VH-VL binders against AP-4 complex accessory subunit RUSC1 (RUSC1). Designs and how they scored, part 8

Target 1, 145 residues: AP-4 complex accessory subunit RUSC1 (RUSC1), of Homo sapiens (Human) (q9bvn2r522to666)
Amino acid sequence: DVGHLVLTTLCPALHALVADGLKPFRKDLITGQRRSSPWSVVEASVKPGSSTRSLGTLYSQVSRLAPLSSSRSRFHAFILGLLNTKQLELWFSSLQEDAGLLSLLYLPTGFFSLARGGCPSLSTELLLLLQPLSVLTFHLDLLFE

## First folded at step 1 (VH-VL)

Design t04 (framework fv_tixagevimab)
Fold by ESMFold2-Fast, scan of step 1:
Structure t04 (fold): chain C 145 residues (1-145), chain A 119 residues (1-119), chain B 109 residues (1-109)
Amino acid sequence: as target 1 above (145 residues)
Amino acid sequence: QMQLVQSGPEVKKPGTSVKVSCKASGYTFTDYYVQWVRQARGQRLEWIGWINPDSGGTNYAQKFQERVTITRDMSTSTAYMELSSLRSEDTAVYYCAREYDWGDYFDYWGQGTMVTVSS
Amino acid sequence: EIVLTQSPGTLSLSPGERATLSCRASQSVSSSYLAWYQQKPGQAPRLLIYDASSRATGIPDRFSGSGSGTDFTLTISRLEPEDFAVYYCQQYGDSPLYTFGQGTKVEIK
């Protein structure tokens, strides 16, 4: 079952990737100081604008789902939503384009920092690996178990 | 089910140190922070510090920074809290707890370890 | 440091009544990062509510949380015999600094 495979392998792998080198705390101009998680990266990466408005809509949808009680569950639901809307590659690309956000969130040794700086081939390789997923059609329940 | 099991009660003299253990089971030890909290009889819960078992990184409440050391052993899924220069005011039940899934609240707690400091 | 003040200190009620417990913060709690715990004598605390209003897994729906900023409330809509305990609020909005209220004891009248 492809949905089961996504939930049990892809989602944990992407969570681990996003968590790699993540600073434990960061200064947040709105709330002061916040503990970091992969879900907090999603929050910070969502930007207003016509080209990324759908990412903001998905973020809002997931954040309002009461059954999702953990940051990990919200992150997984966001990934499922990205697959449903064929926006996984768009989200990674938008995150990689924001050097300021990455320096705020990540240690220099983290995957995303290295992919943008010292090892830019990592970004290209990740996008090539994710590319087949963007052409597939998914209709995954965001509360899928 | 997920459990945090703590070491047994301790009776210590002022000026000595105590080391309390907290063994995790039923979940991936490195995925969750281990929090330490104490409670003196009839008083509020007081946060001591935390450890990230994956990195070994720690953070301590200002009140305890000079006296507390939190460590872990990944091979046994056990966290340790050592408090030095004990005073009678340190008499309390000491709890370890799990910080839920990189959320900041504590979802599972150890049973508590009574530490008595007396002259 | 955010100081949490709970009121009342003791709430004496009968089974079937509504309990309303207050937790006030000395400063605004970021993102409503506030939890409620229940503690019975001789036991460790048990998580009831997190993020001010989200019920933890396995917690009966008679427990509800509300509030934001500096004012938070825990409500038990109809007290059951097993609900007589001490309740603590906790803030985690000023990470990594955590603070707890002094507790409200809900006791049988």
Scores: ipSAE 0.013, ipTM 0.551, lowest interface PAE 7.7, mean pLDDT 81

Design t05 (framework fv_tixagevimab)
Fold by ESMFold2-Fast, scan of step 1:
Formats: sequence, C-alpha cells, structure tokens
Structure t05 (fold): chain C 145 residues (1-145), chain A 124 residues (1-124), chain B 109 residues (1-109)
Amino acid sequence: as target 1 above (145 residues)
Amino acid sequence: QMQLVQSGPEVKKPGTSVKVSCKASGFTFTSYDVQWVRQARGQRLEWIGWIVVGSGDTNYAQKFQERVTITRDMSTSTAYMELSSLRSEDTAVYYCARDSEYYDFWSGYAFDIWGQGTMVTVSS
Amino acid sequence: EIVLTQSPGTLSLSPGERATLSCRASQSVSSSYLAWYQQKPGQAPRLLIYGASSRATGIPDRFSGSGSGTDFTLTISRLEPEDFAVYYCQQYDSSPEYTFGQGTKVEIK
C-alpha cells in the first residue's frame, strides 16, 4: 500500500530531515522558552506576504483540522497535502532559497544549512529523489484509517 | 559584557580594497549571525550582507555582490568584511551587528548588539 | 527590494511632548519583521522595537510601536532630553536583503 509506505516511511524520514539541526528552543516572550519542531518550520515558511499562496492555503486547511492535535500529525498532514498538490519540491526549494529564514531556524550543521552553503549537492540529490513523487496522489483520510 | 569591537579607521585610495574586523566577546559567537551595514555621512543605513558564523554561509545585497566578501575566524571570534574596487561613494561608517537568536517566533529577530563603527575614507 | 519611506523628515518638538513617527513600505511587510532603531550623532544605532510592537531589553515604556501591512508607527509618549535623535525603521521580511528608511530627525524646537 503506497499510502501506508508514505505514512510509515516517507513522512517520518522528512520529519527527521526537517528536524536535523533545528535550534531546540526559541525564546517565547509570552510563555518563556518554547521547543522548536518541524511544524514550527512549516509555520515560519508560510508567513504573510509569501509568494507561495498555495502553501499558505494548505497550512490554513491543516491547522483547521480538529482531529490532529500533535505537531507531528499536523506535519504529516501537511506533507500529504504537498504530495497531493504536487508542491513538495516547491516547498523545499522555497525553504532552501530563504537564507534569512534558515539562519533563524537552523544550526549551521543542519541539513538545510549545509545543502545551501557547505554541500550544495545535497540540494540537487534531494530534489531528484522528490521528483518521482509528483505523479502520486493522496487523501487526508489516510491519517484516519 | 556582551560586545562587538571593530578595527580602527582606514584611509584608502580609489581602486584599492579595505578589510574591516569585528571581534565578538561575552557571548557564544557561533550561535549568532553577523550583519554588516554602512552609513555615509547624513544618509540612511544600508545593508551589505550577513554571515552564518558556524557554516561560513554568506548572503550579500545585490549592489555589493561583486565587490564584498564576508568571512569569519571562529578561533578568534572575529568576523571580517572586505570591500574591493573602492570609490569615493564608499566613504562611510561601516558597522557590524548580531541577530538576536531566540526571540519569539512571531516577533522575529533584529540587530540587537552593534559594533562601534569603522570610518572608511576613500580619497585620492 | 522593499522601499521604506519615513515621515516627517524632521520633527521639531519640546521636551514633554508626544512624538509620532511614520514608516511606509512600498509593499506589504509582516509586522513580525519590522524594527525601529535610535541613532545619536557619532554613535551606532540602538534597537528600540522589533516585530513592529515589542520593546527591546532596557528600552523605556514611553517607546511604543504599532502598525501592519504597509503603514507602521513609532510613538514616544513624552519626550525626554535624551530622546532627541534620528530614528530609522527597518524591514527584514524580504529575504535575502534587508532595507532601512531614510530616517526621521527628532530635534529640540
């Protein structure tokens, strides 16, 4: 089952990739020190004024889903939505090109920081791996089966 | 005491290069990005570029891309900005500054600690 | 490139008065990515406000920021003698580069 493979292998792998080198805490002026997560990266990447309106729409839809209470499940739902709309490559490329955002979110040794500066071949290899996924489609109900 | 201390004033001829240093102390150098900004007398602040200290990754304003190089030496906690092909229009005070790293996500980051500035005069 | 235009260019006031400084962006800027700085002659800029409305550490409560979209405001509720300086707004929403306004000079009347 392709859906099962995406949920049990691809989504956790992408979660780990996005979590790699992520700064563990951010100063939260309201609640103190807040732990960072891959969903926090999604939140930051779809900021107002973004040229990627479709990503903002997907973020809003996932944020509205009441059954998804954890940041991990919301991240998985966002990935499934990106796959369904064929925008996973667009999101990763957008994130990699935003040097300011990457410096805010990631330690210099993280995958995204290295792919941009220290090891550019990582970016090319990732995009090549993601291209075949553009022909696949998934529905959010996969999360509830 | 958290501070950024810059090198002293420079007087350069047109066509030469200048290299300004910015030494960090009192905080973990590798945890912060270093920004470079300049200001000609009586004019606005102009962003030049930044460096991610840990990785050495840089980004430059389009105006400066072909003339500026920003580097760092982690062993001395020092960042450098080198500007080549100097012209009279490059006469300005050059500042380094750091980004605040752990601000609230929605509030973003800003330049919270600044060096004292380095006057670079380009004259023939 | 996002262009920031500040107004007025010069604001002449007496101590104790309220100062209102404007910053207009050529395109929408997220409030999360707008800052205000104070600069006195011969000194480096000092961060006052980040995220359009959050005061930096050590900044007196007479300084406040507001605004969204293209229009932002810095307010000094009651000018003290040390507040006479040049003020700059900055956006860091447009990556890869950040831009500053041309400045507003607050001077003694």
Scores: ipSAE 0.000, ipTM 0.500, lowest interface PAE 13.4, mean pLDDT 76

Design t06 (framework fv_tixagevimab)
Fold by ESMFold2-Fast, scan of step 1:
Structure t06 (fold): chain C 145 residues (1-145), chain A 121 residues (1-121), chain B 109 residues (1-109)
Amino acid sequence: as target 1 above (145 residues)
Amino acid sequence: QMQLVQSGPEVKKPGTSVKVSCKASGYTFTDYAVQWVRQARGQRLEWIGWIIPIFGDANYAQKFQERVTITRDMSTSTAYMELSSLRSEDTAVYYCARDYSSGWDEYFDYWGQGTMVTVSS
Amino acid sequence: EIVLTQSPGTLSLSPGERATLSCRASQSVSSSYLAWYQQKPGQAPRLLIYGASSRATGIPDRFSGSGSGTDFTLTISRLEPEDFAVYYCQQYDYSPGYTFGQGTKVEIK
């Protein structure tokens, strides 16, 4: 089942990719201090009222969805929404082109920093791998069935 | 040390509003979300809502959506919770807490001392 | 909304004894999103356990958590005088409603 595969494989993989190299704000491993989550990257990149109406609408919709309480659940719902609206490539591309946002959120050794600057082929290869997914249809209600 | 310090006790009449402050110190305010929880005497803890200080985005429990507003002031590292149209059942200790959230982990690790809000006619 | 029910309401024990506290959810909760707190009179809650079984920094080894699905347990292996307090479980798996149990009071016998 494609829906099961997306939830058990694709969404965790994309979560790990987005988490790679996120700046450890106030890093203190002894006290368990936080690092930014993938959902915080979504929030930073796709705020309510963004210039890209469809991405802003999706963010708003996911932010209001019950019963999604964790950052992880919201991130998964957002990815499913991007797939359903065929905007996963658009989101990645807009994130890649926002130099200010990436420098705020990511270490130079992170995937997005390397893909944008030092290793541009990484970004191109990822986008090419994501293109086939744009022809698939997914629904947010898959999380509740 | 890392701490959240809340404003002092309030006594309010029904129908008025109260605004409780929560000042963060000892850590970077923008790195962590702030949660708001209340507890009436002898009752369970009740979640009100949260704010992500770096963006000002807030979310509220369904019960409080029409009456609560959570904001912050970046210059003073302070979060605020304002509750309007007060009723006697809003009498409670109100707490702010720092929300640790990273990857799969989420929990409230540091709490303010609490602010007693009494609503009486 | 997920309802958390704690039992017993009150647990009367002596120092040195083992305390076992239960938290039952009205529907399944991911163990990754269940926490336990300690609250003493006049104080804010203190985080003890997160993710059902992970001990928070600075929390003594005598505190442990376990469970999954709808049934969760907090165990204090050997009560110390400072452990007599009220204990709350919390779920943060459902939005917009993070919910807490009603509490279990651990009091001296």
Scores: ipSAE 0.005, ipTM 0.503, lowest interface PAE 14.5, mean pLDDT 76

Design t07 (framework fv_tixagevimab)
Fold by ESMFold2-Fast, scan of step 1:
Structure t07 (fold): chain C 145 residues (1-145), chain A 117 residues (1-117), chain B 109 residues (1-109)
Amino acid sequence: as target 1 above (145 residues)
Amino acid sequence: QMQLVQSGPEVKKPGTSVKVSCKASGFTFTDYWVQWVRQARGQRLEWIGWIVPGSGYTNYAQKFQERVTITRDMSTSTAYMELSSLRSEDTAVYYCAREGYSDFDVWGQGTMVTVSS
Amino acid sequence: EIVLTQSPGTLSLSPGERATLSCRASQSVSSYYLAWYQQKPGQAPRLLIYGASSRATGIPDRFSGSGSGTDFTLTISRLEPEDFAVYYCQQYDSYPPWTFGQGTKVEIK
């Protein structure tokens, strides 16, 4: 089923994409360094505010799930929540538009840095990649025509 | 299936260097950080450093910073740890392990490095 | 750096008994970044618990972890013959170096 494909292919692929070029530690004004992971990118991207209310709500729900103690499992749960609420493209777009956050979190060679900066087509390719269920449904229809 | 396979045992003289390899198979090499840890006979595990395979970024324990270099080759899914200026107290089993950002679930079999004069 | 101190150093028990192993940190460690390992002679360490309380894949339910702050516990509810080994705790909170405890040896009485 589609749920199995999301867990076994999409979630690991998105984790790898978000991890690509991620600085292992980012500057923290208080402690000097903080370890980075895809979940820490989620944490940094869903700051409190009216413009991010829906993303902040999902983050709060996932972060309160006691059985999810690993960063990886929390990231996967967040992605599943984004898919269920149809907010995956919104989250990636908001992350992509935040130049300050991307420069804080990512090396220049990372996918997100390249997608924002020197490679204009990467942003379009990313948006296409982030609609796998819609694209998959269309492709399945084409296979039987 | 999911494995880290390390190079064979080494016997080295003091002052030389050793380079241990750690080949990943059965999982995506860039999805996990690779840690290096050692254990001398009858002693605790001691963390040496790690590498993020996708970026090549490394961090080393202060005790080893001047002597250790961790690298990777993405085409062969292999991580390397080179330790220079070897001393007798560097005699230990050296392990690589994958870290999934919250756990170390796959370990190499270990490489015995003996430093003797 | 964070120092982890395990106690007791040696735990002598019989199969079927409950084992309780302690790991105490020199400063507060987030529960998300504490792991427990089992090591048998001649073998690499095996991950048992990560995030203080999450069992690793394939680990029997007789193993459980708990704790927060500076005090963490590994419990083996009923020892099997294969459980007699050395156990290590590890922290991997925000800053390297990651550090390990000195180990607790669980041996047959």
Scores: ipSAE 0.007, ipTM 0.493, lowest interface PAE 12.3, mean pLDDT 77

## First folded at step 4 (VH-VL)

Design a01 (from i11 with light chain S32Y; framework fv_ixekizumab)
Fold by ESMFold2-Fast, scan of step 4:
Structure a01 (fold): chain C 145 residues (1-145), chain A 117 residues (1-117), chain B 112 residues (1-112)
Amino acid sequence: as target 1 above (145 residues)
Amino acid sequence: QVQLVQSGAEVKKPGSSVKVSCKASGYSFTSYWIHWVRQAPGQGLEWMGVIYPGDSDTDYNQRFKGRVTITADESTSTAYMELSSLRSEDTAVYYCARHEGYDFDYWGQGTLVTVSS
Amino acid sequence: DIVMTQTPLSLSVTPGQPASISCRSSQSLLHYDGYTYLHWYLQKPGQSPQLLIYEVSNRFSGVPDRFSGSGSGTDFTLKISRVEAEDVGVYYCMQGIYLPWTFGQGTKLEIK
């Protein structure tokens, strides 16, 4: 079924894409050196105060789901929520436009760094691949395994 | 497996110094902060200081008035905590602990330091 | 220095019953990054402390679902829904936002 395909193919693929070229650690005494993960990218991109209210709302909803204890499960839940609200393309576009955030989180050879400036056709091709998903209607349980 | 192994118990005279070791394994030693926390018998936990082994950046609890020095040896993946001018009030179990965004996620087994005349 | 105050200092619980421990900080633990750096540790008899809950409500790896944390600002609570024999020990809250990092005085949990 569609939910099974999303969890077994789309979510792992998007996780790998977001993890590509991600800096492994950030030194900070207060936060420690948190290992970077796709969920940390979500946190940084959609914090309250961003210009996209709906993305911040989804982030808050996912972060409050007690059964989601791992960063990977939270990332998958966020993707499911983006599909339900037809905002997957919006989120990727928001990431791609935030040069400061990408420089902080990614090595220059990462997909997002290359898509932003080095190879802008990458962002266009990704958005074209994601466009069919925004046409479909999804009602996926955020805790779906 | 992440593991922090500390040196054995020590008995010291007042006015002397003690140097406790903490050998790390199972992870990238230079990529995580290492903290030192002590616990006097029957008392609570007191933070002493921290080191980032990758660049030897340190910070200390000022209650120790410069008596504490924390160092790290990257070649042996070992952190050290040296406390000088020992007093009977320094009798405690000394712990090292790793810091990863969750604060102290893994702790050493502790080293009992007894200061007596 | 931030002062961390725990209540009660000791409690005895019949196995299977709930337990609740409170922790109050002398000032807000909310960081400008939006996170609250309040953590809970358990020290079992004869053992090193172990991380139970980080950033108010997140269970550390391997921590059973019966443990939950809640709170905001200066007032925090650790709850155990059904106390088991293995939960015996001293519970500490800790703030990790301002140096020096400080712990509560500890709460001793005993069975019966």
Scores: ipSAE 0.058, ipTM 0.526, lowest interface PAE 5.0, mean pLDDT 83

Design a04 (from i11 with heavy chain D57Y, light chain S32Y Y98H; framework fv_ixekizumab)
Fold by ESMFold2-Fast, scan of step 4:
Structure a04 (fold): chain C 145 residues (1-145), chain A 117 residues (1-117), chain B 112 residues (1-112)
Amino acid sequence: as target 1 above (145 residues)
Amino acid sequence: QVQLVQSGAEVKKPGSSVKVSCKASGYSFTSYWIHWVRQAPGQGLEWMGVIYPGDSYTDYNQRFKGRVTITADESTSTAYMELSSLRSEDTAVYYCARHEGYDFDYWGQGTLVTVSS
Amino acid sequence: DIVMTQTPLSLSVTPGQPASISCRSSQSLLHYDGYTYLHWYLQKPGQSPQLLIYEVSNRFSGVPDRFSGSGSGTDFTLKISRVEAEDVGVYYCMQGIHLPWTFGQGTKLEIK
């Protein structure tokens, strides 16, 4: 089952990739301010604007799904939505283009920071890996089983 | 693959100190919180404290009254937990655990510390 | 400190039968960000604890779908739809919203 492969392999792998080098907010742990997580990267990457309007719509849709209470479930739902709308490469490219956002969210040793600056080939390799996924179609109801 | 490998078992005298290590591999060491949790023989789990290796921020459980110190060495990707003024009730298995948000997704194998005369 | 109370403290089940474990917190685990910071861990005999369910209802990687978590606020449940031999161990709930993080007493699951 392709849906099983996506949920058990691809989504956790992308979650780990996005989590790599992510800066914590000290108060997230102690005072309950916003958590530094892959979902928080999604939230920060979604901006009002023409180039990301469809990403903003997907973010809003996932945020309103009551059965998804965890940041990981929301992140997985967002990835499935990107696959359904064939926008995974768009989202990744938008992250790579935003130097200010990456500096705010990531340590210099994180994958996204290295892919943009120190090792640009990392972003090219990832995008090539993601291209075959644009042929696949998924539905968000996979998360409801 | 993410792994946390801890130092071996220790036998200590009352009043001494013990320093347990936790070597991380398979991920960006400075980007995840590392917690220490202990378990007395046949008992439940007790949270001791946490460190963020990226900036060495720490926080501790007040029950240890300044006896616990957690440190991290970024060059070796190793976290340490030192417990001083050991008492017999400190006999326990000590675990390190990696954390994203508020959950412990990967744990070390544990280090038995026995405090006896 | 938030007190976590588990019931039962032990249970024995016949293979293939369901099992249910309850966890109650002394105060709400719902955070203002909309997340509920309640997690379940399994400690198999002689092993380290392992993450089973995070944030109430989400299965960690590799956890079979026969495990499910539910609840809100202060009342939470872990269910195993069909218990198997490899499920033997001690189950712990944990709150990760207020320092110090605290665990329930543990529930020992054994096969009849």
Scores: ipSAE 0.011, ipTM 0.505, lowest interface PAE 8.0, mean pLDDT 80

Design a05 (from i11 with heavy chain D59Y, light chain S32Y Y98S; framework fv_ixekizumab)
Fold by ESMFold2-Fast, scan of step 4:
Structure a05 (fold): chain C 145 residues (1-145), chain A 117 residues (1-117), chain B 112 residues (1-112)
Amino acid sequence: as target 1 above (145 residues)
Amino acid sequence: QVQLVQSGAEVKKPGSSVKVSCKASGYSFTSYWIHWVRQAPGQGLEWMGVIYPGDSDTYYNQRFKGRVTITADESTSTAYMELSSLRSEDTAVYYCARHEGYDFDYWGQGTLVTVSS
Amino acid sequence: DIVMTQTPLSLSVTPGQPASISCRSSQSLLHYDGYTYLHWYLQKPGQSPQLLIYEVSNRFSGVPDRFSGSGSGTDFTLKISRVEAEDVGVYYCMQGISLPWTFGQGTKLEIK
């Protein structure tokens, strides 16, 4: 079952990548400051003006799933949904292109900050790795695991 | 220990401006929003605006738009609230307050501004 | 703007008796993150306001357990199980969900 491979290898790897260099707290008008996690990056990425309609729809679906109680499980469900909709590469590309969002969420030494500025080869490698996944067909249950 | 220390009381004439200071200590000044709230004598609390000192992002209560300006000086860890075109109705105690977690957790001692002829 | 309405505007209580203050908002204070941004402050005579309860029911550091908050959506209550002399002051509810931040009119608590 390819789903088990995705959950045991791809999802933890993407979680680690998104967590790399993430500021421990970020500015938030309502809460003052908010503790950061990979799921909080997803939340920020689907704001009006920084997301597509399909990404916003997926975010809403995952947010409504009552069995998902942790930020980690919500992040994994979002990745599964991106695979099902062939949008994983598009989501990462969107994050890399949003300089304002990256400066709010990441330290300058984080993967996404470096990939956008100091180390262009990192963004090229990431996009090349993600492109093949966009053409594969997945039917993963968002509550899988 | 977190402290917000405000400047002393002021008496101003109508039409003038006042600039109240709020000096922060005991925490990372650039990492927390600072709000300004006023209270007219015998009245309730009225929110005026807020600044994030780390990037000078500001939001103001529309009632004061054009008259209030909030600034921050990172080198001295001091926030300022300037109110121009003063009227007698602006007589109030002005407070600064830090925003952490989900609310205003620490407040300055207040600055009385009296507007009279 | 969200309007916050408190009742009563004043009350006098004998020491040791309970006190209850209500706060109603003109719209729901429930945020999409699942939290309700309704907070209670106490302003003692001649002092700055101080945080008492945040997010409906959570006591701030150092606040005695005789204080409790409850409610949901638009209707909230602050209760003091046994009023003490040090509890004298004006109590304010506040919504922190929408600009501008707004406060209730205040409820003055006095000892008989």
Scores: ipSAE 0.066, ipTM 0.585, lowest interface PAE 4.9, mean pLDDT 84

Design a06 (from i11 with heavy chain D57W, light chain S32Y Y35N; framework fv_ixekizumab)
Fold by ESMFold2-Fast, scan of step 4:
Structure a06 (fold): chain C 145 residues (1-145), chain A 117 residues (1-117), chain B 112 residues (1-112)
Amino acid sequence: as target 1 above (145 residues)
Amino acid sequence: QVQLVQSGAEVKKPGSSVKVSCKASGYSFTSYWIHWVRQAPGQGLEWMGVIYPGDSWTDYNQRFKGRVTITADESTSTAYMELSSLRSEDTAVYYCARHEGYDFDYWGQGTLVTVSS
Amino acid sequence: DIVMTQTPLSLSVTPGQPASISCRSSQSLLHYDGNTYLHWYLQKPGQSPQLLIYEVSNRFSGVPDRFSGSGSGTDFTLKISRVEAEDVGVYYCMQGIYLPWTFGQGTKLEIK
């Protein structure tokens, strides 16, 4: 079913895209250093503010789920939540528009850096591929089948 | 097997500069912060600044800005602290220290810099 | 700058007796991640400082269990349950949350 395809193909593919060119460690002077992961990109991408309130709410909900023990599981849950709330395209576009965040988190050769500057068609093509998914309904319980 | 080995003691004249080295071994040099802390004879500890060797990002204690420069050489896994316009009150032991999540977990042995005419 | 105040500045203890050192910060050291970035260091005579306790109460690797840390917010305590001759030195608390990072003035522990 659709849930099987999302968990076995889409979520790993999006994880790989977000991980591509990601700097291995994010600098954090207070705590020393933090290992970067696709989940840490999600954490950094949700900003306090009314215009992205729904993304912040989803992040808050996923971050409090006790059964999710790995960053990969939390990332997959966040993607499922974006699909369920029809906000995947919004999140992707918001991330692409934040030049400062992308330069902090990614090497210049990463997908997100290239999609923003060197190869803008990559972003357009991905967003077009994701549009049909916005009409599908998914639930977080798919992770616990 | 984490070690931070600093350069030897130096005697400098007022107005000159000194460059102290800190050679790291036993871990991924570019993955940890390196801090510099000094201690005047019989006095307490004073934080001077920090570098992240992975991208050479630095920050300094305001009281030393303009006189202190911290650098790192990835090829030799060595951090450097250069202090210019030396005064007699800069006489101190200078330490480098590694920063993980717990803060300064490993320290160099210290380098005594004496400023006298 | 955050001011770190230690009490007492000097302490003489008979071997086998307990010792207690207090540290007070001018602002709360609680970070938004839920951790409190208050650390304790020991500098033995002629040596570099060494980490004893990190984040209020966690003993660093190799530190004997006779050392313990406690506290919250702005008030912190380092306790040695049974002082030994090798514990002689200067103890410093440090805040690692606000730049510039600052140390207490140090507490010298001596054996009677």
Scores: ipSAE 0.012, ipTM 0.508, lowest interface PAE 8.7, mean pLDDT 80

Design a07 (from i11 with light chain S32Y Y98H L99Y; framework fv_ixekizumab)
Fold by ESMFold2-Fast, scan of step 4:
Structure a07 (fold): chain C 145 residues (1-145), chain A 117 residues (1-117), chain B 112 residues (1-112)
Amino acid sequence: as target 1 above (145 residues)
Amino acid sequence: QVQLVQSGAEVKKPGSSVKVSCKASGYSFTSYWIHWVRQAPGQGLEWMGVIYPGDSDTDYNQRFKGRVTITADESTSTAYMELSSLRSEDTAVYYCARHEGYDFDYWGQGTLVTVSS
Amino acid sequence: DIVMTQTPLSLSVTPGQPASISCRSSQSLLHYDGYTYLHWYLQKPGQSPQLLIYEVSNRFSGVPDRFSGSGSGTDFTLKISRVEAEDVGVYYCMQGIHYPWTFGQGTKLEIK
């Protein structure tokens, strides 16, 4: 079924893509320590007061779901939410155009850095592949079976 | 599935060193911190240190002052914790645990290290 | 170091009865991002610790809804609404805001 393929194939693939080249956050005397993960990329990319209210709303909804304790589960739920609201390509394009955010989060050899700088055709191809997914309907229930 | 599998139990002499392994599977090994926590028989949990396998960034509990070294081998997705100058009070079960957010979401099965004369 | 203090250190309950465990930290666990990094772990006899509750009140995947966490700042509580035999073990609170990570001394839950 489509839901099974999304959870077992698409979501892990997108997680791996977003995880590629992520910088670790260092120990901080005030905050202690903050580690990086694909979920932390979502957190950094969706600021309160953004012009795209629906992305902020989805982030808030997923971040407050009690059954989702791991960052991987939250990331998968966010991707499912983006698919359900037809905003996956919007989120990826917004992330790609934010050079400051990408340089903060990613090593130069990471996919997102390479797609923006050294290999810009990668970004274009990815966005084209994501467009058809925006017409599909998915439910967050897929995460909870 | 996320799984952390540790090496088997060891009996060591005082003054020697022990190196415990933790093999990770089911996730991107270089994208998650791995912590080491020990537990003396019948006692509570004590944090020893952490490594980020992606860049080998480490931090240690000062209680172990130069005795603990944590390393990671990306080719085998395995983290190691070496404790030197062993004393009888180092007898404990040693756990590795994956770090997500600020919590430890998955733990290894534990490795009993007994320090005896 | 942040000191974590649990009370009681041991608790015996009849099956079906509620249980309550308290945890106090020597300083606030509220991070400037607005989250409070206080987590609860259960160690069943002969097993590794397992995550029960993260960030004060969120149940980890697969944790029954009879478990709940509450609190703020430095004072926290873990409650089990109806204790079952499978709930026996040692419960630990942990702060995840400052190195070194520190645990409470543990609370042993036993069935009467």
Scores: ipSAE 0.008, ipTM 0.497, lowest interface PAE 10.2, mean pLDDT 80

